# VHH binders against q9ft69r177to353: the designs that were tried, part 26

Target 1, 177 residues: q9ft69r177to353
Amino acid sequence: LSTWVAHKDCLVLAATGSGKSLCFQIPALLTGKVVVVISPLISLMHDQCLKLSRHKVSACFLGSGQLDNCIEEKAMQGMYQIIYVCPETVVRLIKPLQKLAKTHGIALFAIDEAHCVSKWGHDFRPHYRKLSVLRENFCASNLEFLEYDVPIMALTATATVNVQEDILESLHLSKET
Below, E stands for the ipSAE of ESMFold2; O stands for the ipSAE of OpenDDE; V2 stands for 0.75 times the mean of E and O plus 0.25 times the DockQ between their complexes.

## First folded at step 21 (VHH; framework vhh_7uia_1)

Design v3 (at its last look DockQ between E and O 0.93; V2 from the best seeds 0.00; counts 0 for: pae E 2.8 > 2)
Fold by OpenDDE, look of step 21:
Structure v3 (fold): chain B 177 residues (1-177), chain A 121 residues (1-121)
Amino acid sequence: as target 1 above (177 residues)
Amino acid sequence: QLQLVETGGGLVKPGGSLRLSCVVSGFTFSSYNMAWVRQAPGKELEWVSTISPSGGRIYYKDSVKGRFTISTDNAKNTLYLQMSSLKPEDTAVYYCARYSKDWTRTMFDYWGQGTQVTVSS
C-alpha cells in the first residue's frame, strides 16, 4: 500500500487467504477511483464479486462468463468501484479504459495471479504475456491528462526468483519495484 | 412473492450422485440468468455454475467441470444441478440464485434457503 500511495508499481507476494485482495480493494475505497483487476478465472472473479457485494462494494466482472452485455458499458462509464476482467478482455478494452481513466480515474491496475506470465510458473497463461499493454497505454507520457502513471500492482502467492523476474519484465514494471 | 426453494440435498459417499432442484415462483426463467452457489463450512461463498435463460450459455467452476451439469425446465420453472463423481470437497450448502438486472446494487438479488450436500465415506 505504501508503494501505491507513492504511485509506484509493486509486486506483492502473499499466501492464498492472506488477504492480499485488500491491497487492491482499499485503493478503490480510499480514492473513489476505479480499480481494475486482471484475473485468470471466471470463478475467481465471481467469488470476489460475491464477497465484495456483502461489503457493499460495487464490483463487476467482464469476460466470457458475463452474460449481461450491458455491464461492460456500465463498467466503462464508471458505475463500479472494482472491475474484474480477464486478460484477453482487458486488452480489447484499452481504449474504453483510457476514457474511463480520463472521466472517472483509475486508481490501480491489479494483476492477480501474476505468476501466470511466466513459463517457469505452475500455471502459465499466454494471454498474461500481453498485459504489458497496461504499462504502455496508461502512462503520463502518452496520456496528457495523467499526472502520473497509473500504478500496476502484481500479486502472486508463490513465485521463485525466476518467476518474479519474469513478472517484472513481462509486465514492464518499474525497476524500482 | 418471489421465492426460490432448493431440494435434493443429502448424504452421499464419494463417487456418488445427487440431483438438486430449485423451484422458483414469482418470475420466469426466460428473463433471468440463474446460478448455483455453495458455501462449505468455514469457507466463503463460491460460485459453482451459471446458465442463461435459453440455456444456450453455460459456465462452470473448473473443479466441477465434467462432473456437474446445470439445466433448466422453463415449463416447470425449475433449475437443476446434476452432480456426479462427488468428492468430499463438494460438501456444502448449495444455493440457487438469480442474477440481478442491476449489478450496481447486487450481483444476485434473490437466493433460496439452500440445501445441504454432504459427501463422506
Scores: ipSAE 0.859, ipTM 0.931, lowest interface PAE 0.5, mean pLDDT 93
Fold by ESMFold2, look of step 21:
Structure v3 (fold): chain B 177 residues (1-177), chain A 121 residues (1-121)
Amino acid sequence: as target 1 above (177 residues)
Amino acid sequence: QLQLVETGGGLVKPGGSLRLSCVVSGFTFSSYNMAWVRQAPGKELEWVSTISPSGGRIYYKDSVKGRFTISTDNAKNTLYLQMSSLKPEDTAVYYCARYSKDWTRTMFDYWGQGTQVTVSS
């Protein structure tokens, strides 16, 4: 968490189930700002939302598999503490997310399963390559209301050094992790 | 009174089939999204499948695609899960659940009691 307190990007390497998701959940709870989590699978997003609901944390997911059309609008109005979103959907939502950052604040973007950006990894997903757009669209230099860049937290359980370097390069993250 | 009652669980051998039923009462079945959620011994709850009220939108967890089929019979207010090619990893208590219309409070607002499915040689 010290990297998030310093408003810097980070790469988190930890086994699933070791408390990795707490790294992005705690900032949401402590700041009252929204955390946006990019995740590759409907089932992963569903299970996380279910778990958070049982612990009384408001959360939703957006994208494929979401049957309730009202949830996206409510999410962009700041009604959920944690928003899970698939990679292809987050690209469509850049402008609404910029508005959300202005009106309610976004504490960070978490890119879960970040190894999916790398063809050197075991689970390549091409839409992950487009996530550098988050860095570009949530910089303090581009959004005058931001005091600092919205931090990007990349998380993965299974990354070799080559995959880690590909993550940092592809997502335009600093190596200070 | 709102009720969701699951039936149809049991013991089957690997490769076998079961059909789970969830009979609902006390609400307009056709106005809510529904899901099957399971919990293996000592594990967390795991989403399995989701169906819209019309049955026109259906989603499955990847590991059950092609093996499980979710469906509804609105005339009987019943949600089904047809399970085929069962594996030991499918052993769990299976719950039917109703999605809340207000996820800020809870994701699922009503649950059944669950039905046990055991897949063992």
Scores: ipSAE 0.409, ipTM 0.748, lowest interface PAE 2.8, mean pLDDT 80
ESMFold2 (binder alone), look of step 21: mean pLDDT 83; pTM 0.848

Design v4 (at its last look DockQ between E and O 0.93; V2 from the best seeds 0.00; counts 0 for: sugar tag NMS H33, pae E 2.2 > 2)
Fold by ESMFold2, look of step 21:
Structure v4 (fold): chain B 177 residues (1-177), chain A 121 residues (1-121)
Amino acid sequence: as target 1 above (177 residues)
Amino acid sequence: QLQLVETGGGLVKPGGSLRLSCVVSGFTFSSYNMSWVRQAPGKELEWVSSISPSGGRIYYKDSVKGRFTISTDNAKNTLYLQMSSLKPEDTAVYYCARYSKDWTRTMFDYWGQGTQVTVSS
């Protein structure tokens, strides 16, 4: 989290069940700003939202598997502290998310299961390679209202050096970590 | 009074089948999205499947897709989960749950009491 406080991108390597999700949940609670989490599976997003609901943290997921179309509109109005999205959905929502960043602030984008971006890894998912648009669309040089780039936090349980390098390069993350 | 009552659980051998029912009263069943959620002993709640009121939109957890079928009978205000090819890892208490229309307060606003499904031996 010290890297996030310095407004920089980071890569988090932590075992499943080690509290990886706290790395992006704490910024939402501390800042009151929205955290957007990219996740590869509906079941993962659904289970996380249920868990957060039971702990009284407002959260939702968007994309396939969401039966209530009103939730997307409410999410873009800043009504949820944590928004889970699948990769293809976040690309569709770039413009609404830019507005959300202006009106309520986005503390960071968390890319969970970031190894999915790498063809060197065990679980390549092609839509993950499109997530480089987050850097370009949420940097201070492109959005005049931003004082700092919105940090991108990539999270994965394990990754070889080749996979780590592919994550940083493909997602256009700062190599300062 | 709002009620969700699950039935149909039991003990089956691996490869067996069960049909769970959830009878609903006290609200307009055709106006709400519904879900089956399960909990194995000592584990977190786990989403299984969801269905829209019309039955036109249905989603499954990947590990149950092709084995479980969610459905509704609006005339009987009943939600079903047909489970086939059951595995020991499907052992859990199965709940029917109603999605809230306001997720800022809660994701599911009403739950049934649960029915035990045990897949053993």
Scores: ipSAE 0.483, ipTM 0.786, lowest interface PAE 2.2, mean pLDDT 82
Fold by OpenDDE, look of step 21:
Structure v4 (fold): chain B 177 residues (1-177), chain A 121 residues (1-121)
Amino acid sequence: as target 1 above (177 residues)
Amino acid sequence: QLQLVETGGGLVKPGGSLRLSCVVSGFTFSSYNMSWVRQAPGKELEWVSSISPSGGRIYYKDSVKGRFTISTDNAKNTLYLQMSSLKPEDTAVYYCARYSKDWTRTMFDYWGQGTQVTVSS
C-alpha cells in the first residue's frame, strides 16, 4: 500500500487467504477511482464480486463468463468501484479504459495470479504475456491528462526468483519495483 | 412475493449423482440470469454455474465442468443442477440465486434457503 500511495508499481507476494486482495481493494475505497483487476479465471472473478457485494462494494467482472452485456458498458462509464477482467478482455478494452481513466479515474491496475506470465511458473497463461499493454498505454508520457502513471500491482502467492523476474520484465514494471 | 425454493439435496457416496431443483415464483426465467452458488462448512460462498434466460449461454466453475449440468424449464419456472461423479469436496449447501439487473447494489438479489448436499463414503 505504501508503494501505491507513492504511485509506484509493486510486486506483492502473499499466501492464498492472506488477504492480499485488500491491497488492491482499499485503493478503490480511498480514492473513489476505479480499480481494474486482471484475473485468470471466471470463477475467481465471480467469487470476488460475490464477496465484495456483501461488503457493499460495487464490483463487476467482464469477460466471457459475464451473461449481461450491458455491464461492460456500465463499467466503462465508471459505475463500479472494482472491475475484474480476464487478460484477453482487458486487451480489447484498452481504449474504453483510457476513456474511463480520463473521465472517472483509474487508481490501480492489479494483476492477480501474476505468476501466470511465466513459463517457469506452475500455471502459465499465454494471455498474461500481453499485459504489458497496461504499462504501455497508461503512462503520463502518452496520456496527457495523467499526472502520473497509473500504478500496476502484481500479486502472486508463490514465486521463485525466476518467476518474479519474469513478472517484472513481462509486465514492464518500474525498475524501482 | 418472489421466492426460490431448492430441493434435491441429500447424502450420497463419492461417484454418486444428485439432481437439484429450484422452483421460482414471482418472476419468470425469461428475464433473468440464474445461478447456483454453494457454501461448504467454514468456507466462503463460491459460484458454481450460471445460465442465461434462453439457455444459450452457460458457464461452470472449472472444478465442476464435465460433472455438473445446469438447465432450465421455463414452462415450470424451474432451474436444475444435475450433479454426477460427486466428490467429497462438493459437500456444501447449494443455493439457487437470481442475478440482479444492477450489480452496483448486489450481484444476486434473491436467494433460496439452500439445500444440503453431502458427499461421504
Scores: ipSAE 0.815, ipTM 0.912, lowest interface PAE 0.6, mean pLDDT 93
ESMFold2 (binder alone), look of step 21: mean pLDDT 82; pTM 0.827

Design v5 (at its last look DockQ between E and O 0.95; V2 from the best seeds 0.00; counts 0 for: pae E 2.1 > 2)
Fold by ESMFold2, look of step 21:
Structure v5 (fold): chain B 177 residues (1-177), chain A 121 residues (1-121)
Amino acid sequence: as target 1 above (177 residues)
Amino acid sequence: QLQLVETGGGLVKPGGSLRLSCVVSGFTFSKYNMAWVRQAPGKELEWVSSISPSGGRIYYKDSVQGRFTISTDNAKNTLYLQMSSLKPEDTAVYYCARYSKDWTRTMFDYWGQGTQVTVSS
């Protein structure tokens, strides 16, 4: 957690089923700012939201599996502490998310299952390669109201050095630290 | 008085089929999204399937896609889960759940008591 307190990007390598999700959940609870989590599967997002709901943390997911059309509008109004989104949806929502960052603050973007960006990884997903837009659209040089770049936390359970390097390069994380 | 009551669980051999029913009362069934959620022994709750009130939008977790079918009968206020090609990994307590319209408070605001499904040789 010390890295996001210093407003810097990081790559988290942690076993699945451990405390990996806490790395982005705790910042939301400590700051009261919104945390946006990019996740590849509706089942993963759904189960995370269910778990958070049972621990009384306000959360939602956005994407093709969401049956309630009002959730997105409420999320962009800052009503949820943690917002899970699929990769294609977050790209569509860049402008509303910039407004959310101005009105309520975004503590960080968490890119879960970050190995999905790598064609050499075991679960490549093409929409993940577009997530570099987060760095480009949430940096202090491009948004006047930001004092610091919004940190990007990439998380994965397993990644070889080759995959780790691909993650950092494709998401533009290490180039600006 | 709002109630969700699951029935239809039981013991079945691998490859077998079961139909779960969830009879609801005390709310307008046709106005709420509904889900099946399951919990294997010692495991976390796991979403299985969701359905819109019209039945026009239906989602399944990948591992049950093609084997399970969610449906509703609004005249009987009943949610169904038809399970076929059952595997030992499907062994769990299956819950019927109603999605809240206010996720800031809770994701599911009403749950049934669950019905046990056991898939064993």
Scores: ipSAE 0.503, ipTM 0.792, lowest interface PAE 2.1, mean pLDDT 81
Fold by OpenDDE, look of step 21:
Structure v5 (fold): chain B 177 residues (1-177), chain A 121 residues (1-121)
Amino acid sequence: as target 1 above (177 residues)
Amino acid sequence: QLQLVETGGGLVKPGGSLRLSCVVSGFTFSKYNMAWVRQAPGKELEWVSSISPSGGRIYYKDSVQGRFTISTDNAKNTLYLQMSSLKPEDTAVYYCARYSKDWTRTMFDYWGQGTQVTVSS
């Protein structure tokens, strides 16, 4: 959280069940800005939204598995505190997310299961290799209305040194990470 | 009054089958997305399956894909979950839930009382 406060990218290594989700949920609650969470599975996104709903946190997930076609539009209008998306969906929504960043603010991009970017990991997902678009499209050098780059938080339960390096490199995270 | 009532739960052996039913009343069944969710002992509530009003869109949790079948009978205002090849890890209270039209407040706005499914040798 300290790195987030400093508007820096970070890699969070935390075991399953350790409450790592709080790391990206708290920023949404504190700032009033939207947190976008990249997640690999519909079931995970669904479960997280369900959990957050019970805690009176406004959350939705976008992409495959979402039956309500209006939710995407509402999400891009800033109606949800936390937006879960799969990698392929977030890539598709870069422009709408830029508008969201401008109008409502995005506090954080959280990339859950970040090890999926690495072929050395246990669960490689090719779409995760496209997520560098986040750093590329949400930086102060690219968006004039941003005072600083939108922080990216990569989260994983387990990662070898090689996997960690792949995460940092693949996601184009700041060298200060 | 709006109501969802689950039935069909029970005790089955691994590999067995059950068919859950959820009869709804008090709203137009065919206008809402519906879901099955479950909660195992000591675990968090988890999504199992969803179906659109027309039945044209269906989604499953990966762990139940190929084993569970969600369906609706609009004429009977009933949601079904056909479960086959049941496993001990499927043991849970199964709930029928209606998706809300606005997730800003809640994801599911109405639930049934649940039906217990126990898979044990």
Scores: ipSAE 0.851, ipTM 0.926, lowest interface PAE 0.5, mean pLDDT 93
ESMFold2 (binder alone), look of step 21: mean pLDDT 84; pTM 0.850

Design v6 (at its last look DockQ between E and O 0.96; V2 from the best seeds 0.00; counts 0 for: pae E 4.1 > 2)
Fold by OpenDDE, look of step 21:
Structure v6 (fold): chain B 177 residues (1-177), chain A 121 residues (1-121)
Amino acid sequence: as target 1 above (177 residues)
Amino acid sequence: QLQLVETGGGLVKPGGSLRLSCVVSGFTFSSYQMAWVRQAPGKELEWVSSISPSGGRIYYKDSVKGRFTISTDNAKNTLYLQMSSLKPEDTAVYYCARYSKDWTRTMFDYWGQGTQVTVSS
């Protein structure tokens, strides 16, 4: 959270069930800006949205598992505090997300299960290798309305040194991470 | 008054089968997405399966794919969950839930009371 406050990218290593999700949920609650969370599984996104709804946090998920087509439009209008999205969908939504960043603000991109970017990991997912588009498209150098780069938070429960390096490199996270 | 009532739960051995039913009143499936959600002892609620109003789109939790089948009978206003090859980790209270039309408030706006499924040798 300290790194987020400083508008810096960070890698969070935390065990499953340790409450690591709070790390990216709190920014949404504090700033009133949207947090976008990349998640690999429909079930995980579903469970998180379910949990958040019980805590009166407005959340949705986007992707193939979303049966309501109107939710995507609403999400891009800033109607939800937290948007869960699969990696392939977030890539498709880069332009709408830039608009969201301009009109409402995005506090954080959180990449959950970040180890999925690495072939050294136990759950490699090719679409995660495309997530560098976040750093490339949400920086102050290419978006004039941004005062600073939108922070990226990568989260994983377990990662070897090799996996950690892959996460940092693949996602184009700051070297200060 | 809107109501969801689950039935069909029980005790089964590993590898066994159960068919859950959820009878709804006060609304029609043709207008709403439905889901099964479960909660194991000491664990958080977890989504199991969802079905679109038309039944044309269905999704499952990965751990239940190939074993569970969600379906609807609109004429009976009933949601089903056919469970096969049951495992001890499937032990939970199973809830029928209706998706809300407004997720800014809640994902599911109505729930049943749940039915207990216990898988044990």
Scores: ipSAE 0.824, ipTM 0.917, lowest interface PAE 0.5, mean pLDDT 93
Fold by ESMFold2, look of step 21:
Structure v6 (fold): chain B 177 residues (1-177), chain A 121 residues (1-121)
Amino acid sequence: as target 1 above (177 residues)
Amino acid sequence: QLQLVETGGGLVKPGGSLRLSCVVSGFTFSSYQMAWVRQAPGKELEWVSSISPSGGRIYYKDSVKGRFTISTDNAKNTLYLQMSSLKPEDTAVYYCARYSKDWTRTMFDYWGQGTQVTVSS
């Protein structure tokens, strides 16, 4: 959290089940701002939303597995504290997300399973390479209403040094993580 | 009074089959999206499959695709999960759940009591 309070990007390396999701959930609760979480699998997003719902945190997921067409509209109106999206969907939603950042604030973008950006890793997913657009579209130099860049938090359980460096370079993250 | 009642669980050998049923009362079944959710001992709840009210849109967790089939009989107000090629990893309590129409409150607003599925030799 101290890195996020300083408005800086970070890379979180933590085992599955070690509570790494709290790293992005706490900023949402503390600020009242929205946290957007990028995740590679519908089942992962579904399970996280279910867990949050049982703890009475409003959350949703957006993507091909979403059966309710009204959820996206409500999410962009700021009705959910935490929004899970798949990588290809977040790219489509850049403009609505900029509006959400202006009206309600976005505390951070969390990129879960960040090792998927790297061809050096075991689970490369090409859509993850496009996520550098988050830095480009949510920095203070490009959005007048932002005092600071929206932080990007990359999270993974399984990253070698080469994968970690690829994550930082591909997502345009500061090396001060 | 809204009720979801699961049946069809039991003990089965690996490779076996079971069909779970969830009989619904107290609401218009054809108006709601439904899901099967399971919980293995000591584990978190895990989504298994979802079906639209019309039955036209169906999603499965990757690990059960090709082995499980979700379906509905709207005339009988019943949700089914046909489970085939069962593995020990499928051992869990299986719940029938109704999606809320307002996820700001909760994702699933009604749950059954669950039915135990045990896969062991």
Scores: ipSAE 0.252, ipTM 0.636, lowest interface PAE 4.1, mean pLDDT 77
ESMFold2 (binder alone), look of step 21: mean pLDDT 86; pTM 0.868

## First folded at step 22 (VHH; framework vhh_7uia_1)

Design w1 (at its last look DockQ between E and O 0.87; V2 from the best seeds 0.00; counts 0 for: pae E 2.4 > 2)
Fold by OpenDDE, look of step 22:
Structure w1 (fold): chain B 177 residues (1-177), chain A 121 residues (1-121)
Amino acid sequence: as target 1 above (177 residues)
Amino acid sequence: QLQLVETGGGLVKPGGSLRLSCVVSGFTFSSYNMGWVRQAPGKELEWVSSISPSGGRIYYKDSVKGRFTISTDNAKNTLYLQMSSLKPEDTAVYYCARYSKDWTRTMFDYWGQGTQVTVSS
């Protein structure tokens, strides 16, 4: 959270059930800006939305498992505090997300299960290798309306040193991370 | 008032089958996305399956794919969950739920009281 306050990228290593989700949920609650969470599975996104609903946090998920096409439009209009999205979908939504960042603000990009970027990990997912587009498209040097780069938070329960390095490199996170 | 009433739960052995039903009232059933959610003892609520009003969009949790079948009967205002090849890990209270139109307040805005499904040798 300290790194987020400083608008810096960070890698969070926390076990499942340790409350790591709070790390990206709190920013949404404190700032009123949108937090976008990249998640690999439809079932996980569903479960997280269910959990958040119990806490009166508005959340949705975007991806292949979405039942209502209108939800995507609503999400890009800033109607939800937390937007879960699969990696392949977030790539498609770069331009709409830039507009969202301009009109409502994006407090944080959270990449859950970040170990998926690494072939050294136990759950490699090729689409995670495309997530460098976030750093490339949401920086102050690229978007004039941004005072600072939108922070990226990578989260994983377990990661070897090699996997950690892959996460930092693949996602183009700051070397100070 | 809106109401969702689940039935069909019970005790079955592993490999067995159950058919859950959810009868709804108080709203236009055919205009809402519907789903099943379950909660096992000591575990968090988890999504199981969803179906669009027309039945054209159907999704399942990976662990139930090939075993569970969600369906609707609009004439009866009823949502179904056909469960086969049941496993002990399927033991839970199963809830019928209506998807919110905009998710502003919650993902599911109305729930039934649930029906207990127990899979045990």
Scores: ipSAE 0.755, ipTM 0.881, lowest interface PAE 0.6, mean pLDDT 93
Fold by ESMFold2, look of step 22:
Structure w1 (fold): chain B 177 residues (1-177), chain A 121 residues (1-121)
Amino acid sequence: as target 1 above (177 residues)
Amino acid sequence: QLQLVETGGGLVKPGGSLRLSCVVSGFTFSSYNMGWVRQAPGKELEWVSSISPSGGRIYYKDSVKGRFTISTDNAKNTLYLQMSSLKPEDTAVYYCARYSKDWTRTMFDYWGQGTQVTVSS
């Protein structure tokens, strides 16, 4: 959390079940701002939303697998504190998310399963390589209402040194703060 | 007043088949998205499949795709899960659940009591 308070990007390496999701959930609860979580699978997003619902945290997921047509509009209006999206969906929603950042604030973008950006990893997913657009579209130099870049938090349960380096490079997390 | 009742669970050998049924009452069944969620012993709840009221939109967890089929019979207010090619990993209590129309409070607003599915040789 100290990295988030300092408005810096970070890489979180933590086992599943160790509470790594708290790293992005706490900022949402403390600030009242939205946290956007990028996840690679519909089933993972579904299970996370189910878990949060049972703990009374307002959350949704967007993209394929979502049967309720109204949830995307409500999410962009700030109705949910935590929004899960698949990589291709977040790219489509860049402009609505910029508006959401202006009206309600986005505390951070969490890229879950961040090892999926790496061809050296066991679970490569090509759409993850496009996520550098988050840095480009949510930096203070490009959005006049921002005092600081919206932090990017990359999270993975496992990553070799090569995969960790690929994560940092592909997501542009080495930007000096 | 509102009830969801699952039936059709049991003991089956690997490769076998079962058909789960969920009979609902107390609401307009054809107006709600429905889903199946399961829980293996000592594990968290796990989403399995979802279906729209028309049956036109259906989603499956990848590990069950091609083996499980979700369907509805609106005249009988019944949700089905046809399970085939069952594996030991499918052993769980299976719940029928109704999606809320207001996810700010909860994702699923009503649950059945569950039916046990055990896949063992």
Scores: ipSAE 0.462, ipTM 0.776, lowest interface PAE 2.4, mean pLDDT 81
ESMFold2 (binder alone), look of step 22: mean pLDDT 82; pTM 0.837

